# VHH binders against BTB/POZ and TAZ domain-containing protein 3 (BT3), part 48

Target 1, 364 residues: BTB/POZ and TAZ domain-containing protein 3 (BT3), of Arabidopsis thaliana (Mouse-ear cress) (q9syl0)
Amino acid sequence: MSSSTKNIPKPPPLPCITYQRFQSSTRKPSSLMRLVPKEALETWDKLFKEGSGADTYVETDNKSHFPAHSSVLAAASPVIATLLNQSRDKNGNTYLKIHGVPCEAVYMFIRFLYSSCYEEEEMKKFVLHLLVLSHCYSVPSLKRLCVEILDQGWINKENVIDVLQLARNCDVTRICFVCLSMVIKDFKSVSSTEGWKVMKRSNPLLEQELIEAVIESDSRKQERRRKLEEREVYLQLYEAMEALVHICREGCGTIGPRDKALKGSHTVCKFPACKGLEGALRHFLGCKSRASCSHCKRMWQLLQLHSCICDDSNSCKVSLCWNFKEKMKKLSKKEQSKWRLLVENIIRARNSLGPFSSRSSGLI
Key: E = the ipSAE of ESMFold2; O = the ipSAE of OpenDDE; V2 = 0.75 times the mean of E and O plus 0.25 times the DockQ between their complexes.

## First folded at step 21 (VHH; framework vhh_7xy4_2)

Design P4 (from L7 with S54T T101R; at its last read DockQ between E and O 0.85; V2 from the best seeds 0.82)
Fold by ESMFold2, look of step 21:
Order: structure tokens, then sequence, then C-alpha cells
Structure P4 (fold): chain B 364 residues (1-364), chain A 120 residues (1-120)
């Protein structure tokens, strides 16, 4: 939210879940919900279909009445229990009225209350109706089944906005998260759909919330990329300092101390920065205006960084190491802090690699 | 006042086509799922087609799937039903219905309806 609006109540955020990944099992949770023998389920399914001993009925809009058992319905849903206790038709019979949905959805809903039996393709066809019915009548097991079905590829860019609105109305946080993830992951594609354009007109508050979530996600990605790029710079500096020490002690390629034999430019060197540093160091050693030369600036900076890290100042073979240690003492405390912080960052980046890591350019 | 006004019905030969419309007023049309419901004379209601708020998902009963197409124009607050390959069993009063804000896909409130008669 902008600081200019800090005195106005912030609207409720979209559902936020700290997503947790389970690594202990690959089994689906729904397999654990079937703990009863198949024969028991078949027995209850037969009772539903046969209707023997029915003492109530379910009324639908098509004037069809299913015979039903009030004890079964009341046991399955506390909402239905209340509705049955309060209902009486013109003849004094109890009933459950479910209007406003296709009778096939009502049939599947009631069948589920008896036996948890269902046909997969029909369940997928009516999943939205059944989600709403399970919410309205407080049937958590059916709600969980509908959520599993929606999470198995049912949701697409054309219907994601509609499903998000439904999930919010039914308090289905898991599906809200799935829909938000799809919007964030493929925002360009989702925002070009007719569904997005209709939502802009009808529910601009929801659009604002979705756009804020996308922007926030982009900001996190940008910050991660920035930190990775920063870490890469620190590692390059560390590699340059290692190469400097190597060249000054042993020599490498076409440059090195006077008392060491040089290997030439064809020799493979295990210090990755040596090739790039060789030219800079050769210029530095031959430049008559080193103190004021812009081309020598990188070498001066590298020498200063080395002097901040080097703990062998009395016998260090890196040229001018002692001189830069003395120069560091003469800098302002603010400037000293800047150099020491840079050194700390370089060492932190190097230490985060571990002994087996190799640097890679495959980061985003 | 909340209103749903159906139109476009009439007499058609088997195999013919009709386009029904439902003009909506008194509510924010594009915030609700909509449906077409039909009632043959002397029989109960059949929910034949449904469409979500944005049109991103549709439902059809088996009796009309492949022949009827539901659509909505949210800018004009109008629901449509294109009916092709009409059969005598499609003869019915046709109503449009609106879901509620709290119970989507539970459809309520229909207008006066429009009669569709399919006969040779």
Amino acid sequence: as target 1 above (364 residues)
Amino acid sequence: QLQLVESGGGLVQPGGSLRLSCAASGFTFDSYAMAWVRQPHGKGLEYIAQITWTGGWTYYSDSVKGRFTISRDNAKNTLYLQMNSLKPEDTAMYYCAKSSRGTPFIFQYKGQGTQVTVSS
C-alpha cells in the first residue's frame, strides 16, 4: 500500500498461505479417507437406491422427489438435520428442498451423503455445483473431494477468475492459492482473457488485489536477481585478488616476479581471473603516470582490497601491500568502513560457495 | 427493481433455429452466474445451460449439449441462448435465472418466460 494512504483502512488481503511441501509421502490424501470395507459402502449405496424404510424425501425443481432417510441425512450434515426438523409439507411430512441446481447434481450430492460413491466423469462435470452444495450443507468430506478434483488440472486461464471467485465464496483457501499462483505465473496470458476484462468492469477491487500480488511477486524476483548479480561481482573481485597473489608469488602466463620462470600464454591456469588480469597488471607495471592514470584505477582498487584482507603484511609479495595498509589508516572513518564492508561482502560470498561448489552463469 | 425479461421465442419447424435473449436490470449483471431453465407443459424445471460470471465456463444438460449455446454480453446486461437443430421435445417455456452472491450455481428468480414451440 502507498504511504499516502496509510490513514485509510487497508482492504483485506487475498488469502495468503505459507505453502508447505510434504516430502514424506507421494500418496494422495484421498486414499486415506477410504478406511471402510467396500461391502459396507455398497450396502449404503443400495439403501440409497432402493429407498427401503424412507421416512422423508428430497424435493428438486423438476417435481421429482427422492425417497430418503432422515437419520442418514441428519448424521451427514448438521445443516440438513436442522432443516429436516423445521420442515413440514402440506401433509405433515418432513422434507429437504434443494432447488436451483440440476437434479443430477442433487442426486450425486445425496448419494455421497449415504455411501461416498460417485462416478468420476460425472463428478468432474458437476464439481462446481457439488462444491457449493458441500459448503452450504457443511459436508467437509465432499468439499475436500471437490478441491482435489479442481487441483488436478481442471482450472485453466479461461476459467481461473471464475474459479477464484467461487473459491473465495466457499472459503476454499487451497484453491484460492492455486488460482493466484496461475495468475502470477502466467499474468500476460491470463490478463488478456475475456474473463479478466469482465472482472475489471465488475470487481475492480479484486483486479487491484491481483495486480498488487503480481507486482509484489515481480519485486521479489527482481530482488533475488539483484542479489545474485551482486554476489557474482563479489566473487569476481575475490577471483581477481587470488589471481593477483598468484601472479605476484609464482607468476602466470607472460607476467610474474623477476625470479620466476614464466609459463607463457598457452599454459592452463587454475586461477580463472589470471588471463584478464595479466594485461591490467602489465599496463600498471609499465605506466609512468600510475597515480593519475584512469587505466590503472582498477589495479589501485584491487591492491587496496588485497591490503584489507592480507594478514601477511610484513612479507607479502604483492607490490605495495604495506603502502596500502598505511594509506588505509589515513582514510576517513567513513571511507574505511566502506572498504571493510566491501571486504566482508567478498569474503561472505566466497565462503557461501563451499569446498565443492563451482561458479556458474546459470542463475537468473 | 430486479427484472429478467425473456424474449425471442416462437413457433419453429423441427430442425430450425431460434435465439433467445434475457434482458437483465436492477442488479450488477456481470457479478452473477446465469442460467437458462425450461419447463415443458405439465412438467418440472430443467436446467439446460449455465454460464459463469465472466463466461469462462459453461454447463449444458445432456438433452441440449451440442445443439444449444449459452452466451452473455455483460456490456448490454443480456443473456443469450442460441438453439439449433430444434426438436419437438424442446417445446417448453424458457426462463432465465440468476445465481445469488453467496450461493453461486444455486439459481433463483426467473422472469415471465418466453414460449418455444417446435412442431411440423
Scores: ipSAE 0.780, ipTM 0.926, lowest interface PAE 1.1, mean pLDDT 81
Fold by OpenDDE, last read:
Structure P4 (fold): chain B 364 residues (1-364), chain A 120 residues (1-120)
Amino acid sequence: as target 1 above (364 residues)
Amino acid sequence: QLQLVESGGGLVQPGGSLRLSCAASGFTFDSYAMAWVRQPHGKGLEYIAQITWTGGWTYYSDSVKGRFTISRDNAKNTLYLQMNSLKPEDTAMYYCAKSSRGTPFIFQYKGQGTQVTVSS
């Protein structure tokens, strides 16, 4: 008898919260609250409150009986429909027993099934009860309302762990994500709460999951920062190369081509890197210790980089462009690949600035 | 076996204070929401206070709000109810209640109760 160990598939990993910056598009709560006419709501609310023509009742733990209409309740919830079909009192009447919750919450619940009417303060007070009731009795409209209320600032650092556990029990993914986001946003504060301490003891797996989510979030943030910094470096290199070409072709400040008169110092240069690069070039031209000088080494690297990007090295006005291009042909495949990758990264960084940035650099 | 044992009830004058305790055993106390429920003589059950697993959220009925405080010590498996400014209307049998498994805030199990009598 080969005990086929049914490999219970591991629960799918919590969806990687790609924090797409929900740009708070002020999506106007397009709560398409299909504006049910007020008169219709009042009619249904009146029917509930007066109980006229009631053929069933709801019983609570306080022995209160709410008159109700079996057809209305059955239409609102398939679970309630089933329960009503199975119930008969001594007189042969159907009934619904809702025990284990405050009678006020039951009242609100039943009222909602008729007219969807509620008082805002009472909803906030009983939101967790109503969430559970909506889940147990399969009332999606009420469940959505509860989720909306919970998402509107009801959750705080003290209750976030409890709300998370409740949301998991009630299969409310949206609230799970909200709670997780709160934990990630302010882990220091949340982890210092009594709620966290208790959860750590009672549900160490949940603690581990939350910690892993925090670590992952931080890692992503760091990686994003690193990429931005890297991009900035590539853009600076690009700007420096443009400035180099400008200085060598047209002249800027005190440095220019041998065959052209320097245009007077009064023309505002459009290349932001020209001022710095002019100084660097001046140093490079005057430096007696080029082989050991870090500034000269950087200039050599920039000139070499230019040669890798330049399509017309034979007519190029940039100093040593042709020489470097020839030297590059003699490099190992590995070294050539490194320079190629650098050029690709610079081009990628440039292209990320959008179409408006490409018109000014005459290197096409 | 699951047990909830209430204590701390007694006779008190109007305006007085009592502290009820509920000792829980036979289940993982910190995995359930807890409640205090009272039953006046000849009346039904009233849920007067509730507390979540970690104590991060509490509920109070309007009848006791501002006067009663529910708390829990999960290390001691004990639920508490501090009752201040007691009134004759608070006279009842007080029960500790445990939530159902998987359905928090639905309370299906209660203890034997402790009697609280508020009289001049």
Scores: ipSAE 0.846, ipTM 0.971, lowest interface PAE 0.5, mean pLDDT 87
ESMFold2 (binder alone), look of step 21: mean pLDDT 85; pTM 0.868
OpenDDE, look of step 21: ipSAE 0.838; ipTM 0.969
ESMFold2, fold request of step 22: ipSAE 0.739, 0.721, 0.767; ipTM 0.914, 0.909, 0.926
ESMFold2 (binder alone), fold request of step 22: mean pLDDT 84, 84, 84; pTM 0.861, 0.856, 0.854
OpenDDE, fold request of step 22: ipSAE 0.841, 0.843, 0.843; ipTM 0.972, 0.971, 0.971
ESMFold2, last read: ipSAE 0.766, 0.751, 0.753; ipTM 0.925, 0.918, 0.919
ESMFold2 (binder alone), last read: mean pLDDT 84, 84, 84; pTM 0.858, 0.859, 0.857
OpenDDE, last read: ipSAE 0.841, 0.841; ipTM 0.971, 0.971

